# Designs tried in a protein design chat: VH-VL binders against s5sc42. Part 20

Target 1, 176 residues: s5sc42
Amino acid sequence: MTVDALSNADNQDLRDNFIANRFLSHEAKLLDQRRFTEWLDLLDDEIRYIVPLRLMALDFDREVRADSFHINDGKVNLKVRAKRSSVSSGWGETPPSRTLRLVGSVMTDRIDQEGVLEVESAVIIYRQRAAIGQGDVLAFRRTDWLRIDGGTVKLLKRVALLTDASLATPNLAIFL
Key: E = the ipSAE of ESMFold2; O = the ipSAE of OpenDDE; V2 = 0.75 times the mean of E and O plus 0.25 times the DockQ between their complexes.

## First folded at step 6 (VH-VL; framework fv_cixutumumab)

Design u1 (at its last look DockQ between E and O 0.32; V2 from the best seeds 0.00; counts 0 for: pae O 6.8 > 2)
Fold by OpenDDE, look of step 6:
Structure u1 (fold): chain C 176 residues (1-176), chain A 125 residues (1-125), chain B 108 residues (1-108)
Amino acid sequence: as target 1 above (176 residues)
Amino acid sequence: EVQLVQSGAEVKKPGSSVKVSCKASGGTFSSYTISWVRQAPGQGLEWMGGIIPIYDIANYAQKFQGRVTITADKSTSTAYMELSSLRSEDTAVYYCARDSGLWFDELSPYYMDVWGKGTTVTVSS
Amino acid sequence: SSELTQDPAVSVALGQTVRITCQGDSLRSYYATWYQQKPGQAPILVIYGENNRPSGIPDRFSGSSSGNTASLTITGAQAEDEADYYCNSRDSDSDHLVFGGGTKLTVL
């Protein structure tokens, strides 16, 4: 990659990258702090939350089917999941998992849809499920679409692709 | 054994409202999601909506949105479906059913394993 | 909105195998649930999660999936299997539940 190609970022690109990093960092913090009500407020009413299904294939390019999903949730289902996650004494993980989310490798691009910013990122989530024992790590790449309207930024769409294909039935009790 | 007992048959005039009840027994109501499904005479099953009583969250099929209200009373383990602005086309058997969990439980399969016997609602002038 | 499509009617000879198929885009993402309904009765769950049978459902009932299709198979059809069969799935677009149109199974 040429220096020129890398340096072609203009002021808008810098701003977009700043917005994206700030938004995703804030989101990560909210989720790590289990502030789910506030997290839900970051979501667009038209939110689509997608975790594609990886299929074992000889060719890497065929491993991911865009039309097959572990999760494909709208706002209503996300609300349900958020409430579920907020319940400490009911069913689910008790005590709740402690998480640390790291978001990096953030790249932004303006797409043809007005007011929408496409954001690619790599995410690592460290999850400690119990008081003792080794935590586990979830690693995935993510594409987000942020709606920017009147100074407000909301998550319009998220596609999180799990790196680990062995998770046939991943316990996705946490938000990615 | 979990059972769902529904209210009795209703005869309604067009433009009126009907409220059907579904009482759960033999289990923990708060652990269930209750869905409502109707079936017009000679027709197929049609999902209307559902409620998660423990969270008091209801979801409705688009077709019925604005005209149907699903509620739950945890104290009596009873779910309700109210349909307003009744039309002749609303003549059907209305079923309540318990689904597999709390709405769409992540990757868990969704199913309705316990059904009420149905409530016949007839809308006629 | 996604739709599930079923053949309106199929027939099977007594003791033979029949497959009822459901097709829809949502089936690419979610397993189908199958219900049996006899006249004047509420539906009964027969298969869920691709190939899970509830207690009380005979082992002649099985489920499978491929692509955007799901199938209910009855291996060795019995007279009592004559009924309407409905597939059900989640609609990935609306977060609603959707039923197929139903299949009337006649046992000959």
Scores: ipSAE 0.016, ipTM 0.613, lowest interface PAE 6.8, mean pLDDT 86
Fold by ESMFold2, look of step 6:
Order: structure tokens, then C-alpha cells, then sequence
Structure u1 (fold): chain C 176 residues (1-176), chain A 125 residues (1-125), chain B 108 residues (1-108)
């Protein structure tokens, strides 16, 4: 069977999808291996990292603002979370969780911002805490904005939407 | 009771730097944010930045990025704010304050419950 | 987006009720905190969260919020309440804190 040679637009789409898959796969590996210093190097200095609260994860003892977040971080807050996650007796994980991230259904689009690639994906994270036995699974969709500058790729923005509105652990201790 | 003791007043020339200290006594230092807030004469309060000493991670308001450096010494319970390339509009009272909010607890309020008395910095030719 | 807006000045008759408001998009996501400042003095905390008063703040001070607006209410204003009042919040678009421009309260 004969197919036409790829156009310049088709080749750009292929390159964009390759860049996105490579970046997200590398990030997932760093996070699963707890290589947080290297993970922070993937982040743009102007990063916005957002996980909205689905409103059904209310703490009865607290008021919940209508536009609340599980995570709403810039670079400084992500450094704090990464530092906390690096220590064995940190506030979130004691002892550290074991994770496996599967990233798929990757779609890319160029947007009206020079050098920025919009990437949609579906993510499944298996997490096993050392003392618990059977682990749990987080499944969600996310949108990432990747800044591509001179062959360097950085995460500029992430919005992750948890699909389970009844999540039992509203104060997340892992990166999505 | 917790107190924050700041260094004394300073008079500086344009283009120089100033370093203000803030020593905590009578309470916990390392697990809170120490924030720096300034107030020019006749003006409102302006957040400059802060530090979480236990993590040694500083945060700077965009306006001051590149000119301000905030550090902490956990062993002496002292935070420092250094502002460089001073201009006449940097004439202000500089406060340190302890913020008892936890940055990673998205549902908790942020509030500064202990304030230093302020350090007056005058920048003049 | 990060701006917190306050009226520059408000007056209240002695013993009457006054409300000082603070408005901004960040208040949809984060609590407002209120500070009182008298001339030549450091600010002091008067309200945090929805309506929490630190020790030593009289119960005539209360806080409330709705939508993107927070309010500080003083229900029996006294001469000593004459001061500047600042709202403060986490900026919903950054890791930063933001102050409102301040409201000068005059007790008549």
C-alpha cells in the first residue's frame, strides 16, 4: 500500500507528540524513583501546578471555599512539597510510598502562545504504602503546558482533574 | 510569649544594600514562615517575601525578585532580609512577622500573629 | 487577579456598627486576614480565617465572607478602634501573599 509523504504540518504533529510522550515518561520515571531534585529541574520557574478540589471531599470540621484546591502551587510551594517528600519522616509520607505511574492517551496541540505545547493525557498511579499491604489507584485526566525553548522542555502548567469525587485522602502527599 | 527583635535603623545611599535582622525569642522558629513586610511613608503594607527555615526555602514577591535575599539561621533563630541596589523609594519601615499558616495545607488561613517593631531604612543622597 | 481592593476611608459614629470590605478573586479560594495599625506602630492581627479572633481582640470585631468579598465588622465602635485596617490573603495565582490598600477608619 502507498501513502503520501507526511506534510510539514504532519511532521510537526509527530514531533510534538514524541516530545510530549518522552517528557511525561521521563517525569513519571523520576517521580517513581523519588528523584525529586531532578524532577524540579523539569519545572519552568513560572510553573502553575493545580489540582482542583471536587467539592465532595469536605472536611466536616472545616469550611471549604467554593474554588478550593488539593494543590495550587508555584515553584516555591513545589520545592517545599518535594523537600518534604524527600525526608523519611516528612509530614505527608512516613515511610515513603512506592508508586508506579502509567501515562497514556497523549494528545498534543500548539496553542496561541509561542513555544508552548498543550498536552492532554490520562494517568493511572498505583500507590502502595509500606505498612498497608494492598495499594490504591488514582486515575485522572490532566492537561500540561510544555514550554519548548532551544531544545529544552519544561513543564509550565499542569491541571489535574481527579475522577473520583469521593477521594478519601483530600490532602495529597504525591505529585500528580 | 514569642517576640521578634529587629536590628536598628539604617541610613543608606542610593545604590547600596541594607541587611535587616529579625531574631525570634520565646517560641518556635524553624517550622513557621518568617515574612518581611514594608511600609513606605504614608503608604500601605507591602509583602516582600518570606522563608520557611526548616526547609531553607525563600519566596519573593515579583516586584522584589532579583533585589531581595531572605535567609535564616536556625541555630540562632534569626532571619535576615537584604535589599540591594537601593533607591529613594525604598525608604520605608521594614517589618518581620511570623506567619503561622502551613503553606501545604490549602484549607488553612494564612496569618501573621507576631510582628517585629520594624526597622526604619532611609535612602538619601 | 491578585489585587485586593479596599475603600480608602470609612467613618462611623461612636457606638455604631461599621463594615470594612475587601474584594478580590483570591478570596474565592483563600481566607482573608485582617490587621489593625495605629500610627507609628506595627500592625496587629484582629481576624483570621472566617471569624477567628486572637486572644485580646474584643468580640465586637467579627469577620465574614461571601463570593470574592470579605468584611470586617465592628458592632460597637469605640474611639480606640480608629486606625488603618488591612486585609491580606494568599494570592490564588501564585505562592505569594497580597495586602489590600488599607482602609482608614475614623470614629466620629
Amino acid sequence: as target 1 above (176 residues)
Amino acid sequence: EVQLVQSGAEVKKPGSSVKVSCKASGGTFSSYTISWVRQAPGQGLEWMGGIIPIYDIANYAQKFQGRVTITADKSTSTAYMELSSLRSEDTAVYYCARDSGLWFDELSPYYMDVWGKGTTVTVSS
Amino acid sequence: SSELTQDPAVSVALGQTVRITCQGDSLRSYYATWYQQKPGQAPILVIYGENNRPSGIPDRFSGSSSGNTASLTITGAQAEDEADYYCNSRDSDSDHLVFGGGTKLTVL
Scores: ipSAE 0.551, ipTM 0.805, lowest interface PAE 1.7, mean pLDDT 84
ESMFold2 (binder alone), look of step 6: mean pLDDT 89; pTM 0.929

Design u2 (at its last look DockQ between E and O 0.02; V2 from the best seeds 0.00; counts 0 for: pae E 19.3 > 2, placed apart)
Fold by ESMFold2, look of step 6:
Structure u2 (fold): chain C 176 residues (1-176), chain A 125 residues (1-125), chain B 108 residues (1-108)
Amino acid sequence: as target 1 above (176 residues)
Amino acid sequence: EVQLVQSGAEVKKPGSSVKVSCKASGGTFSSYTISWVRQAPGQGLEWMGGIIPILDIANYAQKFQGRVTITADKSTSTAYMELSSLRSEDTAVYYCARDSGLWFDELSPYYMDVWGKGTTVTVSS
Amino acid sequence: SSELTQDPAVSVALGQTVRITCQGDSLRSYYATWYQQKPGQAPILVIYGENNRPSGIPDRFSGSSSGNTASLTITGAQAEDEADYYCNSRDSDSDHLVFGGGTKLTVL
């Protein structure tokens, strides 16, 4: 069977998946290489970056509460976070930690907003810190909305759903 | 073997547009990049842009963005390059070529192994 | 810079070795591809992926790279090798392709 045997629906799905995989892989490479100014260029000016977290504490002496730590940033705030991510460790000449992002399980859907592709993925971030000899692993699901306009692709919205707030807290200086 | 057959020579007035076709025969069309390269008289080669027909995604050289449109018709195995707002400096031979590269893949090698014979476009008042 | 720079002309005596060079910042990151063009003809591919020859290209053609420079070497140049040679690469500043200005090879 040849590529010409693919249905029109198959062709659309192939196109969407290639676009999403390339964009997310390129973004991951930029972030792993600490190329933050280039990463910011991938962001739509109307970007919404959202990280909902939940903390649950049960206290029979007080009301039971469910807390959510919620990052909801636009492009200006993401520039600030990028600058912070660029800051030296604060231990003089200590080199920064190495990261490796693996993005997979990519699923795409076209939605009722013209030129926007909805992308779900699974992400694993491995961070190797020389000071401890063993790395940290952060794994989560993520939904991205990509705006496709005139052959350019920009990140319009990201929702990164972390499963454990204690794992998320030390990694909020890492873009998810 | 695979061949790329281009449309014939054209003479155009400044300010008009031209649409050059590139038909693939003897092989598959959809999964390769079809690139467009021009060469003005006595000048070198200049990449204009390309399309991956199965993805229906075109990429354009910055110099030509806003003036060039590259499309493909999978059912006829034909790519098209349309250049608008023609000027005398657009007088050139326009080649199409099959390119193995995927411009969005940083590790993909780019090589154009099959070339059309070229289409001469002359822009004259 | 996105430009690829080639010497406009190079000469070689019949049977001798010649090197045609191509320089640019993009060559630190991307493969150089080499094309041969004779007058009135479309270009043909001679070297890709640094040093791969397509079928029909003689083994006297080879490619190499170092730093921001790629080279096309013709060992034992023959009269039929007289042509224009273009290097081509991906532009490291974009997803675009760029060609060098071309080198006219004259075989003496």
Scores: ipSAE 0.000, ipTM 0.450, lowest interface PAE 19.3, mean pLDDT 79
Fold by OpenDDE, look of step 6:
Structure u2 (fold): chain C 176 residues (1-176), chain A 125 residues (1-125), chain B 108 residues (1-108)
Amino acid sequence: as target 1 above (176 residues)
Amino acid sequence: EVQLVQSGAEVKKPGSSVKVSCKASGGTFSSYTISWVRQAPGQGLEWMGGIIPILDIANYAQKFQGRVTITADKSTSTAYMELSSLRSEDTAVYYCARDSGLWFDELSPYYMDVWGKGTTVTVSS
Amino acid sequence: SSELTQDPAVSVALGQTVRITCQGDSLRSYYATWYQQKPGQAPILVIYGENNRPSGIPDRFSGSSSGNTASLTITGAQAEDEADYYCNSRDSDSDHLVFGGGTKLTVL
């Protein structure tokens, strides 16, 4: 990789990267603080939230199928999930798990779709379920599409690919 | 141990309505999602709908929309399924079941792990 | 809505291995859940989340998935395993649940 290639970022690239980092960092904070109502406001009405299924395969390139998913949800389902997560009573994990989300390795690209910013990132989520015990670590790469309309930024699409092929626990009950 | 206790057998005339109850015990009702599944004689299982009592959210299979109503009383830990405009084809055993979350696929598998014993509903003229 | 398809009947010799397969588009998006039902009884959960067994279910029961298919495998079939087996999944296009038509397993 050449210095020119790395330094070829223009002012727009810098702004895009800034916007993406700010947006995703803010989102992470909201989720960590269980501010789900506000989180929902960050989502575009046409949001598509996708977690592909990673299959065990001899060929690494065949591990991910575009038509196989853990999750493929729209705004309505996400709202229901958020409501469930916001309930303090014995639905799901009681008490709620504590999470820390770290978003890094953020790269942005403008795509052919007008007003849409493609954002690639790496995410680590630390989840502590109990007061005592080892927490869980979830690691995944994520591609987000942000809709930029005037002064507003919304999450239009998210594809989160779990690094691990198998889920450590059957019930994660968290947003990625 | 979590148990679901259903109301007794019903015999109904065509055109009438039936309301089946499902009472949960041995656990926190608010933590459950309750689904209703029926099975006609010699036939397979058919999902009718479900309710998330804590959220007061119900969903219905398209086949039964407009004819089935699923409700829950959190104070009594009881879910209800009411089916109206009964037909002979509605003759079946009706099951309530606790499920892991009908609409909450947060990287969690879906399952119905506790079942009632079923309520036989017979529709005959 | 999506549908799940199963063979209506399969047989297995005592002590042998049998695989019951479920097929449908929803299985590309969601894991299959498997239920066992014996005559006059309510269904019993046997496998969920591809290959999770509830407490009390023998380890001879296992689950797997591939593409738009899911399978329940009984390794070393016992006489008591004779029953109807249903696969279940969430419809990827709706919040509805769907069952397969069921498979009657006969143990010979």
Scores: ipSAE 0.016, ipTM 0.589, lowest interface PAE 7.6, mean pLDDT 86
ESMFold2 (binder alone), look of step 6: mean pLDDT 89; pTM 0.928

Design u3 (at its last look DockQ between E and O 0.35; V2 from the best seeds 0.00; counts 0 for: pae O 8.0 > 2)
Fold by ESMFold2, look of step 6:
Structure u3 (fold): chain C 176 residues (1-176), chain A 125 residues (1-125), chain B 108 residues (1-108)
Amino acid sequence: as target 1 above (176 residues)
Amino acid sequence: EVQLVQSGAEVKKPGSSVKVSCKASGYTFSSYTISWVRQAPGQGLEWMGGIIPIYDIANYAQKFQGRVTITADKSTSTAYMELSSLRSEDTAVYYCARDSGLWFDELSPYYMDVWGKGTTVTVSS
Amino acid sequence: SSELTQDPAVSVALGQTVRITCQGDSLRSYYATWYQQKPGQAPILVIYGENNRPSGIPDRFSGSSSGNTASLTITGAQAEDEADYYCNSRDSDSDHLVFGGGTKLTVL
């Protein structure tokens, strides 16, 4: 592959990729540490957080409309979901999942909207639920739109595309 | 018997605030959302917002953001809606309703199955 | 988008069938819910989900949906069915609920 001297456009791409990697790595750490109040502070007030449900005839016993979602949240619904995730049952209830997020394959693109960076990534989440020896791996792709405003970076929109049929259930207990 | 009992009619001056109460009975108050819906004279129904009492999280329609505050007191099973900076256009009947929907549950229908009788708020000039 | 559109008025002859419609983009993703309101009274729930009637609602009331449109059908309309009817749904672009403008049903 040929590597020439960096142009001004190449320098912008490097800064964009740095911003995206730092933001997504920080977010992943907050979520893994269950620091949901701080995670909510990363979200733009106009956030759209979307996990489509793209399964034809998934469950004939459920009334599922064709353009339905696993998640279709603005900031209020994300606050509710985060509060629900913060509840610890102690003994007698299912404990919360322990997670480790790896975010990679990060590609950035400036779109025709001032201060907004489009970011594609691949995500692997190791999830350990309940008793020992019950870990599994979630793998998916997502697209994020980051709003950059005077050194502040916020998540404006997320679309996460589930690829595993076992994750087709409507009750997804972790943030993607 | 499941019921919602609202506070009585109010007459208010422009620029003041009103706080309407909604006392729930006959069910576990924290298990359902409470929505607030208003209806101006001769007009249709307008959703103002609601609250999920167990989480103490309120949701407000864009039109009312910044003027409405919705709260819940779990110890008395009572929801409140406070509307500030009243204008003559705020003259309406204000309803509370029990909503079966959890706003994050994408597969469940949203419906308000129990309604209060309404509280008439009149804003005089 | 976000808006739910209803015809403002519909008439039906006593004993005949009428359909009240509600149209909006959010109905591709979310159920329509139907409420009946008589003058001076609070609304009451008539239909929710695809076609569920709460107890006490006569079986002449039914619901249906296709694409962006939901319908409330009353077969064999009675004088007491004269009322305003509102559809309601979640807005597909927010965390909010939205009502249609209402349809006044007149039973002739």
Scores: ipSAE 0.475, ipTM 0.795, lowest interface PAE 2.5, mean pLDDT 85
Fold by OpenDDE, look of step 6:
Structure u3 (fold): chain C 176 residues (1-176), chain A 125 residues (1-125), chain B 108 residues (1-108)
Amino acid sequence: as target 1 above (176 residues)
Amino acid sequence: EVQLVQSGAEVKKPGSSVKVSCKASGYTFSSYTISWVRQAPGQGLEWMGGIIPIYDIANYAQKFQGRVTITADKSTSTAYMELSSLRSEDTAVYYCARDSGLWFDELSPYYMDVWGKGTTVTVSS
Amino acid sequence: SSELTQDPAVSVALGQTVRITCQGDSLRSYYATWYQQKPGQAPILVIYGENNRPSGIPDRFSGSSSGNTASLTITGAQAEDEADYYCNSRDSDSDHLVFGGGTKLTVL
């Protein structure tokens, strides 16, 4: 790769990357701290939260279908999920899982949609469900679309692609 | 036996409101969503909205936004659907149904497995 | 993706197989739920998920999906199967529920 390709970032790119990293880091912290009300405030009213289903295929490019999802939720359903996660009435995990989210490999790109920043990232979530045993690790790549408007940043769309294809019915009681 | 018992038939004038009740029994009321579906004479089924009683969260079809209110009383295991500003086009049979969960954590298969017998609402001048 | 389409009417001879198909973008993301409705009665759940039958539903009823379509198949149609059949799904865009227009099945 050429130096120009690697150093083609200008001041706007630096700012965008900064915004994206700060936003996603803050989001991760909120979720790890189970601050779901505040997390919901980071979401755009038009939020689309998507976790595609990864299928085993000989052709790697065919593993991801655009027409099959583990999750495809809007703001209302996300609110319900958040509420369930915050309630220990038997509907949520009791005790709740402890999580650590690491967001890295953040790359940003301005798209044709005005005021929207496309953000690619890699995410590792360590999840401890029980007092005994090793925690679980969820690894996935994620594409986020951030709406930047009037000095505010909100998550407009998220597509999280789980690396582990064996999770046919993953318990996604946590937000990715 | 799981059942939903709906209130009786209503005859309303245009511009008025109607509130239909749906009393659930035979299962844990808070564990399931209640959806409301109506059917005009000779027409198909139309989803109006639903409520998750345990969280008191309702969702409405866009067509009815601002005109329909769905509520649930957990103490009596009863769901309500109130439709305001009635018009002749609102003449229909209104059904409540037990919903497997439109808004669950995991996308489990969705279905409405228990239905009320329906409440006929007639809007006429 | 806010609509599901069905043929308004289909016919099947007694003892024969008929397939009722539902089409819509939401079916790419969600399985269809099928309901049977007879005149003057509330709908009855007959198939949910890909191919799940509730208790009491005959095994001649089955479900399938492909692409943006879902199908209800009745293998060996009986006279009592004459009814309206509705497909239902979740709208992936609005998180609302949507019904197909219904298919009137006539058993000949």
Scores: ipSAE 0.016, ipTM 0.604, lowest interface PAE 8.0, mean pLDDT 87
ESMFold2 (binder alone), look of step 6: mean pLDDT 90; pTM 0.937

Design u4 (at its last look DockQ between E and O 0.13; V2 from the best seeds 0.00; counts 0 for: pae O 10.7 > 2, unsure alone 73.7 < 75, placed apart)
Fold by OpenDDE, look of step 6:
Structure u4 (fold): chain C 176 residues (1-176), chain A 125 residues (1-125), chain B 108 residues (1-108)
Amino acid sequence: as target 1 above (176 residues)
Amino acid sequence: EVQLVQSGAEVKKPGSSVKVSCKASGGTFSSYTISWVRQAPGQGLEWMGGIIPIYDIANYAQKFQGRVTITADKSTSTAYMELSSLRSEDTAVYYCARDSGLWFDELPDYYMDVWGKGTTVTVSS
Amino acid sequence: SSELTQDPAVSVALGQTVRITCQGDSLRSYYATWYQQKPGQAPILVIYGENNRPSGIPDRFSGSSSGNTASLTITGAQAEDEADYYCNSRDSDSDHLVFGGGTKLTVL
């Protein structure tokens, strides 16, 4: 990669990266604090939340299929999921797991769609369950599309690709 | 121990309606999804629909859309399935079951771990 | 809507291993859930998720998945395992649940 390719960031790129980092960091904080109502407000009404399923395959390129998902939710389903997560009695883990989300390797790119910022990031989620023992770690790369309208930024689309093909935990009751 | 107790057997005429009840005990009713599954004599299991009582959200199989109504009364921990315009083909055992996560995509798995004993509905002229 | 297909009947000798397979596009997105049903009884959950057994289900029951298929394996079949077995999955597009046609297992 050329120096020019690495240093061609202009003021807009810097601003975009700042916005993306700020937004995703704030989001992570909300989720870690289980502030789901506020988190939902960060989502665009047209949100598409996708977690593809990795399939065991000999070829790496065949591991991810466009029609295979752990999650493929719109705003309505996300609301239901968030509400469920907020219910302490009988739903999900009791007590709920504690999480720490680290978002890094953030790269931004303006796409052809006006007002939309494409954001790539790497995410580590540490999850401490109620049970005694070591917490578990979820690692994934994520592509987000942020809708920027005036002074408002909302998550329009998210694709989170889990690094592990199979989840060691049968419960993915957390937002990625 | 969580149990689902269903209403008794029904004999109905064609064109009439039947309403089957499913009362949950031993657990938190509002925290679960209740699904309805039927089985005609000698046939397989067929999902009809379900309800999330806490949100009062119901979903129906396309086959039964417009003819089935699923409701829940949180105060009595009872779910209901009403099937209208009955025909002979509706003769079956109707089961209610507790569903772990219908319509929740956070899990790649789901299960119905508690079942009622079934309600036999016979439709005959 | 998505369909799940099963062999209508399979046989296994006492003490031997048998695999019941379910196939469908929904299995690419979701794990299969397996139910056992004996005559005159309600279905019983035997396997769900990647390979989870509810309490009370013998460890001879196990689940696996590959591509658009899921399998229920009984290692060391017992006489009491003779029953109908249904696979179940969710259609992500419609949010409907779908059952396979069921497999009648005969223990010889």
Scores: ipSAE 0.006, ipTM 0.547, lowest interface PAE 10.7, mean pLDDT 85
Fold by ESMFold2, look of step 6:
Structure u4 (fold): chain C 176 residues (1-176), chain A 125 residues (1-125), chain B 108 residues (1-108)
Amino acid sequence: as target 1 above (176 residues)
Amino acid sequence: EVQLVQSGAEVKKPGSSVKVSCKASGGTFSSYTISWVRQAPGQGLEWMGGIIPIYDIANYAQKFQGRVTITADKSTSTAYMELSSLRSEDTAVYYCARDSGLWFDELPDYYMDVWGKGTTVTVSS
Amino acid sequence: SSELTQDPAVSVALGQTVRITCQGDSLRSYYATWYQQKPGQAPILVIYGENNRPSGIPDRFSGSSSGNTASLTITGAQAEDEADYYCNSRDSDSDHLVFGGGTKLTVL
């Protein structure tokens, strides 16, 4: 049978998906290898990095503001967080956690902002903290906005929605 | 008792720069944020920026980006704020303050619990 | 957008209760911090973290919030409470802090 030839729009969708998968895979590798300086270079200077606080997962007495966040960072705050993550302890060295990021279910869409690609994905992070000897799993859905300019790709915005399992490990010392 | 001691008053010409110092004593310096807040005559408080000395990372309000530089010297427990390309509207009292909040923590408590007495900067021909 | 709005002035009769308000979208995400400033002096912290008072602040000062609005309440206002009051918060759209324009409290 004869199949329809791919349109220019179909070819752009294929290229967009390739760009998104390549970028997110590269980012995950940098983060797993703790290459934070190189990771920060992937970030647009106007980045917004957002992890909303899920109210239905808060089963505590503490009052919580509406629209609260686990993380609500721009580039300055991400630099501080990266610096904290890279500093060795001065008291009895604790080996850093090992992580493995799996990024999948990648969907792309061009939006009404020039040069920006909207990317949805599912992410699983396995983390083994060497001092404890047990690992945990962080699973979530993520929306990313990638700015494409002159062949360079930067992360402009990230929104990560944590699942209920993530509240059992409230230490969000890793990047999502 | 924690104290913040600021440098003395300054008179500057338009187009020049000013560098105000803020020395901490009687407490921890490097792990807190040192913020700079100014107040023009008859006006309200305006946050200019701050620095976390242990990380050597500064943050600047958009209005001052490109004109302000905030630094810290951990060995002397001193923060500095330098404002360049001065204009008459930069005439103000400049305060430093110790801010106990970390700008990136979940649900942070942001509060400036220790303030310097202020440094008056006058910009005139 | 991220600005904090305060009424420029408010009055209270001696011994009565007054509420000073601060409004902005960032207050849906972050608590307001309140400062008192008297003429010629540096600001003094009076309320942080919704309703925490630092040592030395009288218990007639309290804080509260609802929606995008935070309030500083002074019960039994005294002549010495006459001052400018500023709210301050984290900007929900940046890594910055922002002050409200200030409220001059007059005790009658």
Scores: ipSAE 0.490, ipTM 0.801, lowest interface PAE 2.3, mean pLDDT 84
ESMFold2 (binder alone), look of step 6: mean pLDDT 88; pTM 0.921

